# VH-VL binders against f1miw6: the designs that were tried, part 52

Target 1, 251 residues: f1miw6
Amino acid sequence: MPHFAKPLLRNIITRNLFNSIKKKQCLQYLQTLRTLQYDGFTTVYFGETDIPESLVTGEDFSDGYYMPTPTWCVVHAGGSQGWVPWKYRMFLRDELCIKQEDNLFFEFCDVVKKAYGKCAIVVKERRRQDATRPKEGKETEAQAHVPSVVNLTSVTCCPEVAKSYGHKLLTLPSPYNYLNPLDSAWSSLKWFIINNRKEFCLQSVDGVYSYQYILFSDLISKGIERINLSKWRTITTKVRRWENYYLGKLS
Short names: E, the ipSAE of ESMFold2; O, the ipSAE of OpenDDE; V2, 0.75 times the mean of E and O plus 0.25 times the DockQ between their complexes.

## First folded at step 17 (VH-VL; framework fv_acasunlimab_arm2)

Design m5 (at its last look DockQ between E and O 0.02; V2 from the best seeds 0.00; counts 0 for: pae O 11.4 > 2, placed apart)
Fold by OpenDDE, look of step 17:
Structure m5 (fold): chain C 251 residues (1-251), chain A 119 residues (1-119), chain B 110 residues (1-110)
Amino acid sequence: as target 1 above (251 residues)
Amino acid sequence: EVQLVESGGGLVQPGRSLRLSCTASGFTFSDYWMSWVRQAPGKGLEWVGYIWSGGSTYYAASVKGRFTISRDDSKSIAYLQMNSLKTEDTAVYYCARLSYPTDAYFDLWGQGTLVTVSS
Amino acid sequence: DIVMTQSPSSLSASVGDRVTITCQASQDIRYYLNWYQQKPGKAPKRLIYDASNLQTGVPSRFSASGSGTDYTFTISSLQPEDIATYYCQQYDSLPYSGLTFGGGTKVEIK
């Protein structure tokens, strides 16, 4: 009886990333978040996830030929209220002539204003790949440069735009991405895709070839819809526990 | 004390209009969605409509086009404007707060105000 | 609007009896269902959320289950204090589909 060892996904959190600076950033983030929550801001997490087509097709490219499959980017938002009542967007990464749809973030800000009033919009910090060379120069006082613009892969988030709608834009430090409930939601979505993709497959047999078609849009839609309020509450409760832990530990 | 108090109910003739008020106290009114639910005598609960924090409104099909929900956050009051009233609109009208921020249920109710539509 | 059909409209049972109420939705509401208890002259109180989750502080004799269009509410052992009207309420696809109630079930003791 082959013991299907449940693959333990080992997330090696490299301890070294707890640079004193990142801890301070985390504390500042959490303090700001709590202040805004106290002030009546609704917390919403705005983000994206990548879904490679290989995840949907289940093609085991075990034979070493990594054919780059197209990757889809899904943009959505959620929080303690569940998914934001905003239609998620889906883009092909390769076709993203990033028409900087400046309009998407405007639309989003308008929708959440109408739904929840003033919001604390949380986005992930983009890993600047290019900060290779430590230029040696002057200890200029790390004024917490509130980035003027946070660019997602498909969407530009502007603090000024958020402000114009009465919102606050917050950036979650990269080492603490697990404090974003969207990550858990995206994991759930991906899990759903893997486990239910067969139900969304159409088979066509044409004489010599068998074709399998996946209703990808329906699969994603259903996957998103399956993350109900109960699931969101569970996820957000877990995040809140971690937040409290860090507030206690870092304060 | 956290409470909702409805007012404005009474006897009205068919085709007439009536405005109900829901006065909120004890909480930050502007942070919550507000809803109206009615109950005809001896009947079940019927959702009428709700208004978001930002002012967007949704209505049941039975009242759509006739009823309007609004809010004054400065006064902590929600309103139900009822036009073209019908006998079937006879009910106790409840104001209810929708839970915020984590749940989608009615967590606070007023005592209700009776509206009787009769010729 | 989504229509919720609740059954039965009324029932009478003895103390200690198992009581079952059903709600059928006109479409799949994906577990977005609450159960409320309304006692005479009182505001409704939520007992169950998301089809099967017991609200904090609610006795364990209350339970619910269901999926898709069909949902069930159960009192395992009816108590005198359980005399009330019970309602299912859907909240699928907020904010666009509304918050519709079932017709209610009046529970009485014999």
Scores: ipSAE 0.000, ipTM 0.495, lowest interface PAE 11.4, mean pLDDT 83
Fold by ESMFold2, look of step 17:
Structure m5 (fold): chain C 251 residues (1-251), chain A 119 residues (1-119), chain B 110 residues (1-110)
Amino acid sequence: as target 1 above (251 residues)
Amino acid sequence: EVQLVESGGGLVQPGRSLRLSCTASGFTFSDYWMSWVRQAPGKGLEWVGYIWSGGSTYYAASVKGRFTISRDDSKSIAYLQMNSLKTEDTAVYYCARLSYPTDAYFDLWGQGTLVTVSS
Amino acid sequence: DIVMTQSPSSLSASVGDRVTITCQASQDIRYYLNWYQQKPGKAPKRLIYDASNLQTGVPSRFSASGSGTDYTFTISSLQPEDIATYYCQQYDSLPYSGLTFGGGTKVEIK
C-alpha cells in the first residue's frame, strides 16, 4: 500500500464528512427555527454589513494603484415585520478593533423583547470558521457542541443574554448564507447607495472624516427607510421558499 | 396530460382499515410534496396530512396515529393507509400536489374517492 | 394544530354588492395565508397568497388584507361567475403548522 495513496483517500473521506456535518447543521437550524416560530417566537435576523468608502465616493476603482479606504460597518436587524424599531449602529472598522460596545447586544435584546416579545434571533456563522480543514476534535465539536458565543465582527452575541430575555439565539450555517434575508436587505441598501451617492456632493476636504461620517449616516438612513415592510415581506417570502426546499430535501 | 387519480374508496365498518392510492402522471413525481385532503358531505375542506419529497410525513391531529401516508416514487403512487376508521372519517378523499418548490399551494387535485364508514 | 375560524359560513348577495369574508387564526400566522376559490364540481384555485398578493390572472375586484391572527377577503363588486365556496388556508411554520383550512364560505347570488 503506497504512502501517497493513503493520504489521498483520507482527504476525500474528510471532505465528505465535513459536507455531511454542514448539511446536518442546516437541517437542525431549520427544524429549530420552525419549532420556535410555531411556538410563537418572532424571527429577527441580526447582522452587519461592510460598506467601503469607495462604494459611497465611487473613486477608488482606478486602474493601477489602490489606496486603502475606510470600511464602515453597519449593524441592524429585521424580519417579516420590517426593520426592528432600534437605532442601527455604524462603526468605522478601525475604531471597532480598539473599541467594543459592552452592552449593545443586551440593549438589542431588551428592545426586541419590548417590540415583539420572545424572539428567535438569527445570526449567520462566520465563513472563516468553515474555511479551515476540519480536525477530528472540530468535527466532534460540530456534532456534539456549538460555540458558547456567536460573534459578529462588531458585536458579541451571547446566548445567555438572549435567554435571559426569553429569546433564543440561532446560528445560520455559513454555506447557507442565502437563507439570511438580511443579506438581500444589505444588497438593496448598497444599490441605493450606488444610485444616490452623487446627491451628497462630496466636497474635496483634506483629512476631515467627520464630514464623511455625517454624510454617510444620512445616506444610510435614507437607504434603510426605502426598504419598507412590503420589501421585507418579499425578501422573507423568497427565503422561506428556499427553507422549504431544504427541509423537503434534507428531512 | 398532468393528472392525479385516486382509487380504493368504498364502504367500511368502524374499526376497520382501508388503503387509498393516488396515481400520478405527466410530471416528475419524486420532486413534489404530496398531500391528502378530505371533504365530509356538506362540509368544507380538511387537510389530512402530507409527505415531503424526502419522505417525511406530517398529519392533522384528528388522524395522527391512525393514518399513514407513504409514497413509491418508482411507481409514482402516493398511499393513504387509514386504520381504526371512525364514522367521522366519512368523506371524499382528494390527493393533491403541492407546488414546486413549495410555497404551500395545492396546484393539482385528483377528482377524489369516497370513503363511507358505517355499520 | 392551528385553528382557522372563517366567517360567515354562507352568504347571499346581489350582483354588484361588496362581499367580505374573514378568517381568524388561533395564533399569529405572519401573513402566510392563501385564499382559494372552489367552484361547484371544480378543483380549488388560489386567488390570493401571502395574505394580500393577487395571483396573476385574477380579476382586480378580488383583494385581501390582514396580519397576525386577523385576515379579510373582499370581492368589491360581486359577479355571477363568483358563485363558489371560498377558503382561507394557513402555511405558517411548516412542517409543524400543517396546512389548515378555514371552514369555508359559500357565496350565492340572490
Scores: ipSAE 0.510, ipTM 0.796, lowest interface PAE 2.8, mean pLDDT 82
ESMFold2 (binder alone), look of step 17: mean pLDDT 89; pTM 0.864

Design m6 (at its last look DockQ between E and O 0.01; V2 from the best seeds 0.00; counts 0 for: pae O 9.1 > 2, placed apart)
Fold by ESMFold2, look of step 17:
Structure m6 (fold): chain C 251 residues (1-251), chain A 119 residues (1-119), chain B 110 residues (1-110)
Amino acid sequence: as target 1 above (251 residues)
Amino acid sequence: EVQLVESGGGLVQPGRSLRLSCTASGFTFSDYWMSWVRQAPGKGLEWVGYIWSGGSTYYAASVKGRFTISRDDSKSIAYLQMNSLKTEDTAVYYCARLSYPTDAYFDLWGQGTLVTVSS
Amino acid sequence: DIVMTQSPSSLSASVGDRVTITCQASQDIRYYLAWYQQKPGKAPKRLIYDASNLETGVPSRFSASGSGTDYTFTISSLQPEDIATYYCQQYDSLPYTGLTFGGGTKVEIK
């Protein structure tokens, strides 16, 4: 049983401990998380992953037709109790750029309240290069104020929605992505897809995609089921041990 | 070779002070969280406090404000400074190493030193 | 502040008997619980960590299980060398919970 992450992960965390500004952000996150756990909040990690369609279909062997492949987004949540008893969502990326502000988070907060009571809902902070890249052609700094919500690419996570259900929304600082057990869960899902995609492939007939979507959703469903409670406890225990390591170095 | 040895226990009057020492050998002391646990005669185990590898300290409510844990990594020694001692502080005091880098359960214990607080 | 309620406080059993000890936490501790054996005049020795993981070198007659608030420790066939006091200890929400022990269970042979 591997109780600690690979040496590369340890080196990354050690290097981040030398940066006093980033250390302060991580310390504040960990102190808040542990206080909420002490106060009886159930920890739930809510997030998304991108699955390029090329990962599902495999290698391109056509006559050099230069066509881009779409990307699927999977939204789910879990923790030491396993996957939340909530049907995960799949979105095609083109649909997502139009539906950036749907109320999926509202439904999620209701489900976890019924399942666990009050929760500490952890969402990964978007990396600064994505968040700071300006969208030319509109005026965003004219009012000089900052948005009050935490955004995934597919879901708007509003702190006031979480609060209305008795939850607390937390943001995991971007330099410390290895403290998010969902990242390991997503990696396990992607490896399952790579190793099992041939079993789920059908030859399409003249651009009909309905077969492919049905097989893709079945592949994803089986991959998620593969990540059972025992696997979730392994993942969250590894993350907890990295949390303790970082807390132990704070002075 | 890997061991913890407590010293400094004895008989002391209420209201006085006593300092316990825990000498570590056979491992890299500075990497580990260290803890004190006490056991009154005929009673159960009671956690006293711990000190993290970075120096932060945390205490049980029963001793907070009276006891201070410190460490000298250059000498591989942990200390428990006990001030304003009460008769209910009478116990065997163990120093213990917490599991690193894992979690806060005890993977190495000293043999304990008796502190008797009595007039 | 997490209170660990351990029961029974003492028990007496015959060699070969199955012995069961329970600990109940005042809140969910998510399986972060260890079990210790303490023989008279000796420091405690850890037998089990993370609710169910047996420490290397500990006989297989020892086992434990549990999650949430309810935890159980079992000796499947009591031996004379198992006479000791047993403690559970939680280590959930560090550093704020402390490292709270149960009250202990003294195991004796009839």
Scores: ipSAE 0.481, ipTM 0.767, lowest interface PAE 2.9, mean pLDDT 81
Fold by OpenDDE, look of step 17:
Structure m6 (fold): chain C 251 residues (1-251), chain A 119 residues (1-119), chain B 110 residues (1-110)
Amino acid sequence: as target 1 above (251 residues)
Amino acid sequence: EVQLVESGGGLVQPGRSLRLSCTASGFTFSDYWMSWVRQAPGKGLEWVGYIWSGGSTYYAASVKGRFTISRDDSKSIAYLQMNSLKTEDTAVYYCARLSYPTDAYFDLWGQGTLVTVSS
Amino acid sequence: DIVMTQSPSSLSASVGDRVTITCQASQDIRYYLAWYQQKPGKAPKRLIYDASNLETGVPSRFSASGSGTDYTFTISSLQPEDIATYYCQQYDSLPYTGLTFGGGTKVEIK
C-alpha cells in the first residue's frame, strides 16, 4: 500500500527549464515578488487541485478499463501564514458554472484584504495546450504581457479586480510551478486522502446488499486542516530557498 | 428574527465532559463562521475558539486539546464539546456569529449558558 | 498571541461627563479593532468596528479612534443607560492566532 503514495509527492522538475525566455520570466517574477514583499505585500498563493473520486475510493482500475471517475476541483489559497481564512471551494469539473467564477475571486480578494491587507496574489500560468503551432513570424519584442486575465479551471482571476482591493496579481511561469507552495500542500492533501479514506467510510447493509459511503467533504476538510501553520512555514521556507537560488543564479 | 440560543450548560465535576449547543435562526447559518466566547464570573470576555464555514477550527491556547467545536449546517447548530473540564473553565459560555468573510467581529450573540465546574 | 491592554479597569463619572477608554495592542493591529458594550446580565453588543466606525443605531455620543497599537473609545456625554462594561477586541492575527479581547472597563455613575 505504501507504493501508491510516492508518485503523488514527486515534484517533477522538467529539464525544459533551459529556455532562456522562461528563465527571464522566472527572474522577473522573482524580482517583482521580492519588491512587493519589501513594499509590505503579503504573499498568498491562490490555486486549485484536481481530486479524482478514484483517489478517494481506492478503486484500482489496473485492469485497463479506465472508467472516467468524476473529478473534483478544490480551490484554496495559502502562504507563510497558513491557509487563507477563506472557505475553500469544491466543484465537480463537469458542472463548473461560469457565473460563479467571477464572484469567487472578488470574495477571495476581499477576505485576504481583511486578513492580511495588501497582498501579492500568486497564480500558476495555465499551459495553453494550443500554442503548438510555431507561427514563423516576427520577433516582436516580448513585452512581458501581464495577462489581463488568468483563468483557472473554476475561477477567473483578474488583475484589475485584485488591484481594486489593493492587491497585485502575479503569474508564476509554468516551468517553475514547484515554486508554488500549494503544490506541496496539495500533495499532502492527496496523501492524507489516500491514507485516511477508510476512516471516513460508512458501511450500510440493506438486506442482501452492503454499501460503502465515503464522507468526501469531511475527508477533504480534515485533510486541509491537517496542513497547519508549522507545515506551511516549512513548505514556504523551502520555496524561499529555491527562490533565492534562482535569484542568485539568474541575476 | 436573527438569533442564537445556547443550551447544555450546568454543573459538572472536574475531569468530566460537557457538550454545549448553539441553535441559530433567522439567517443562512452555513455562510457564517461561528465562535464561542466565555466569561468567568466577574471577569472579562475570553475567546474560546471558532469554526469556519468550511469546517476548520481554531482554539485559544487555554482550551486547545480539550475543547472541540463542530457544526451541523443542516440543523443550523454549532457545538462546543468540552472535555477534561477544570474549575477555571467555570463561565458563562456565549455562542457568537463572526461576520467572515467580511469581518472577524462578533455581530450576533446568544444569551449565554452557565457552566459550573465544581467538586 | 496579541495582547490587548485596556485602561482603566474601572471608572466612575457623572452624568454628562466625557469618558475615555484606551486599548493598547502588543503589535500593530492595523485598525482591526471593535468595541463592545456589555450591560449587566446581558451579552455584549458591538458599538464600533474597524477602529472608528459606529454601528447602525448606536448613539452619536459614542466614538472611537486610533491606529497602530493605540486605540481610544469615547463617550462624549455619559448617560445613565451607558452603565456597562466595555471591551475592545482585535482580529489581526488570523487564522491561526486567536481573537483577543481587552480586559474590560467597568463604567459606573457617581
Scores: ipSAE 0.013, ipTM 0.536, lowest interface PAE 9.1, mean pLDDT 84
ESMFold2 (binder alone), look of step 17: mean pLDDT 89; pTM 0.895

## First folded at step 18 (VH-VL; framework fv_acasunlimab_arm2)

Design ko1 (at its last look DockQ between E and O 0.04; V2 from the best seeds 0.00; counts 0 for: pae E 17.9 > 2, placed apart)
Fold by ESMFold2, look of step 18:
Structure ko1 (fold): chain C 251 residues (1-251), chain A 119 residues (1-119), chain B 110 residues (1-110)
Amino acid sequence: as target 1 above (251 residues)
Amino acid sequence: EVQLVESGGGLVQPGRSLRLSCTASGFTFSDYWMSWVRQAPGKGLEWVGYISSGGSTYYAASVKGRFTISRDDSKSIAYLQMNSLKTEDTAVYYCARLSYPTSAYFDLWGQGTLVTVSS
Amino acid sequence: DIVMTQSPSSLSASVGDRVTITCQASQDIRSSLAWYQQKPGKAPKRLIYDASNLETGVPSRFSASGSGTDYTFTISSLQPEDIATYYCQQYDSLPSSGLTFGGGTKVEIK
């Protein structure tokens, strides 16, 4: 057993330091959020999810072929007041975006200001895997590239835009995803998709093959509507219970 | 009385087929997702598949292509059609109701029915 | 597929002892985890949902906690009627992983 003592100890020390840093970030986030809530800020969670096309069609491509399938990114926001009265956005991740949504966050801040007044806008921390990608500007070759995600972080113009509308932008540390009620809403949407996708298909009338056309926009819209105010209050209540637990534990 | 009752289990030879039934009572069957879970003798629980209230099905990899789940909402019955049975399919098969809409844990179980696949 | 690793596979304890069972998920399951008790010859019974919530009618000696990938189930004072196999089950998976169980923990009185 002595021949494994040093490697195990180093792993434990490294893991404990990482956990301590993330716990401190979580505590700072929660303390800031509570202060804003006491000061009359409405909490809204702004985020995204990926919906692979195979989830919508029901097709399974794992029968010996490694075929890429396109993925749709849905961007929306909600909280204990329900979905923000703001049209969700869909982007096709696997195609070139004709135009990046330069004003998306500006529009969002304006909508939530009109709907709720001053807001605490919560965005999940993006996983840091490409701190060097901004300096990778040498793909002059004619290869198509599609943005993988919408970047909504504190290093963008978003904090200054939020402040200009009287809002505060907060970043939720990534290991604490259960403190984001949008994750539960996204799971409910995906379960709705798998349960109801056959109801939104059109079957060919004249074809020699039986196939179906997907009414994709209707399916997503209905899935979002199924997550009503009552369901939003249920999931945000569960999140608040976790927040109170961590405020007591991390203090 | 809220309950699920499985039937149709028995002894069957490898390569043959068997159909299990799950009769539901005491609740609105058409509102719920239904699932099958199996347990080999002396082993743990293994999820087999589910059928949504809208009729969409999803299966574990170990049974995909061989097993079919269906439902008859007018009779409040869920079915498991098991084709091309293998000896490793020997298990007690449970019918279970999924909680819906925000969590997919099993909130009601039947008593189970034994399927034995042996030469 | 989300793999649930449950430990220990079996344990033996005296009446009144504190019993602890763990489950580790292969990825963050966002507290989407339930715990089941199965008596010999019986169907499983759900004791805990959403990682820590006791089902109505479950004795208070049962508790659970956890987040992310690591979850713990505890019986604070083992009773003779608690002899059973206990399973965790995740329900965070979509669209291909399904609903997966841990391997189970057999609890016995020594």
Scores: ipSAE 0.000, ipTM 0.392, lowest interface PAE 17.9, mean pLDDT 77
Fold by OpenDDE, look of step 18:
Structure ko1 (fold): chain C 251 residues (1-251), chain A 119 residues (1-119), chain B 110 residues (1-110)
Amino acid sequence: as target 1 above (251 residues)
Amino acid sequence: EVQLVESGGGLVQPGRSLRLSCTASGFTFSDYWMSWVRQAPGKGLEWVGYISSGGSTYYAASVKGRFTISRDDSKSIAYLQMNSLKTEDTAVYYCARLSYPTSAYFDLWGQGTLVTVSS
Amino acid sequence: DIVMTQSPSSLSASVGDRVTITCQASQDIRSSLAWYQQKPGKAPKRLIYDASNLETGVPSRFSASGSGTDYTFTISSLQPEDIATYYCQQYDSLPSSGLTFGGGTKVEIK
């Protein structure tokens, strides 16, 4: 009677294996990052965050009519030196037209080259929704497949493009997204939006804020500016502590 | 309005299991770390654990191996699965948001849900 | 694990008095310290973050300072609405060490 290992055990084993693989990926990422830093590469984190209009308008869709509100995507970069001196981009996420700006990553690579020289550009790994099917295939040696392309929602990051500018593109493993200081920055931005959106309303009648007219661009700009160099240093210092911890623990 | 709402608390016998839920609203749930903090009656605050935006979990020694934190970003819900409950686990359980990696302090709290473990 | 020793456990003072609470860490926590106010039957509210930064909307009578292992929280002029238990919390620790709170200080009015 083939002892059908209870699906639970398989899930535990697969989870453990997955965790082991991800830990190895994290270690490799951290080792590579440190090597590049020693080699004089400036670390910059490039990424995007989604800002639903509901976040800005405060519309409580709790009444079950989930009207999909338009979502804005903000693309920017930062590091220990603060925000990259590059104009952040905003894109409207339309289910129909994710216009990938093919040239945006080129522009970014050029700007950081001018500003910092050679850079280690860190991007988040996009959770492939489809990786649910364990392809049964061959234990081929997990050669760290440097993905040929890292696709953000609005931007395609190509390692070859980065290389052409003297940069190195690194992918942060998904379970370790908290090692990206941009996440903290985006959280701060979103918090700013929530707490200050009233001040950017054009019309307030008797204390009732009409979110029909919001200076959205100004709101985003001021939110980004609020994350000053001091805050960035604090965030990056904390991330560095975690990095050091994992380098020690996972070695 | 930005808020956290805990649910699932109640009376349970020792050795049993209970699952708490924390429903988030008013912010992008997926961008934040979520944590559980408990407070026994008349006692201080005790950190239970947290889950990162990426799904990594960390636990206090007192609950490690018994409690599991998870999240459903599609529903904006964090969970605390409590197994093998003990009388010492009796507490108000708070869900709290962490602004990590900027800081690992709690910037948003729920009102808490009472869990009583009693024979 | 980083241990936070908070003192005193309780205090009683008059309205208008200066109140001081201390928190000592078992190791250098590099100003990664927050102070919370908890009123009876309510969730904690953050008053101070990063050892000395006052949260938005918190009255100026609240302040905090410190570095390394030693931190202080001060109410310059105690008000009736300040009756609460106050907690320090460190967040310098790595995941393996967890987040830790002080034991709390109950503040009452004479």
Scores: ipSAE 0.000, ipTM 0.452, lowest interface PAE 12.1, mean pLDDT 84
ESMFold2 (binder alone), look of step 18: mean pLDDT 91; pTM 0.922

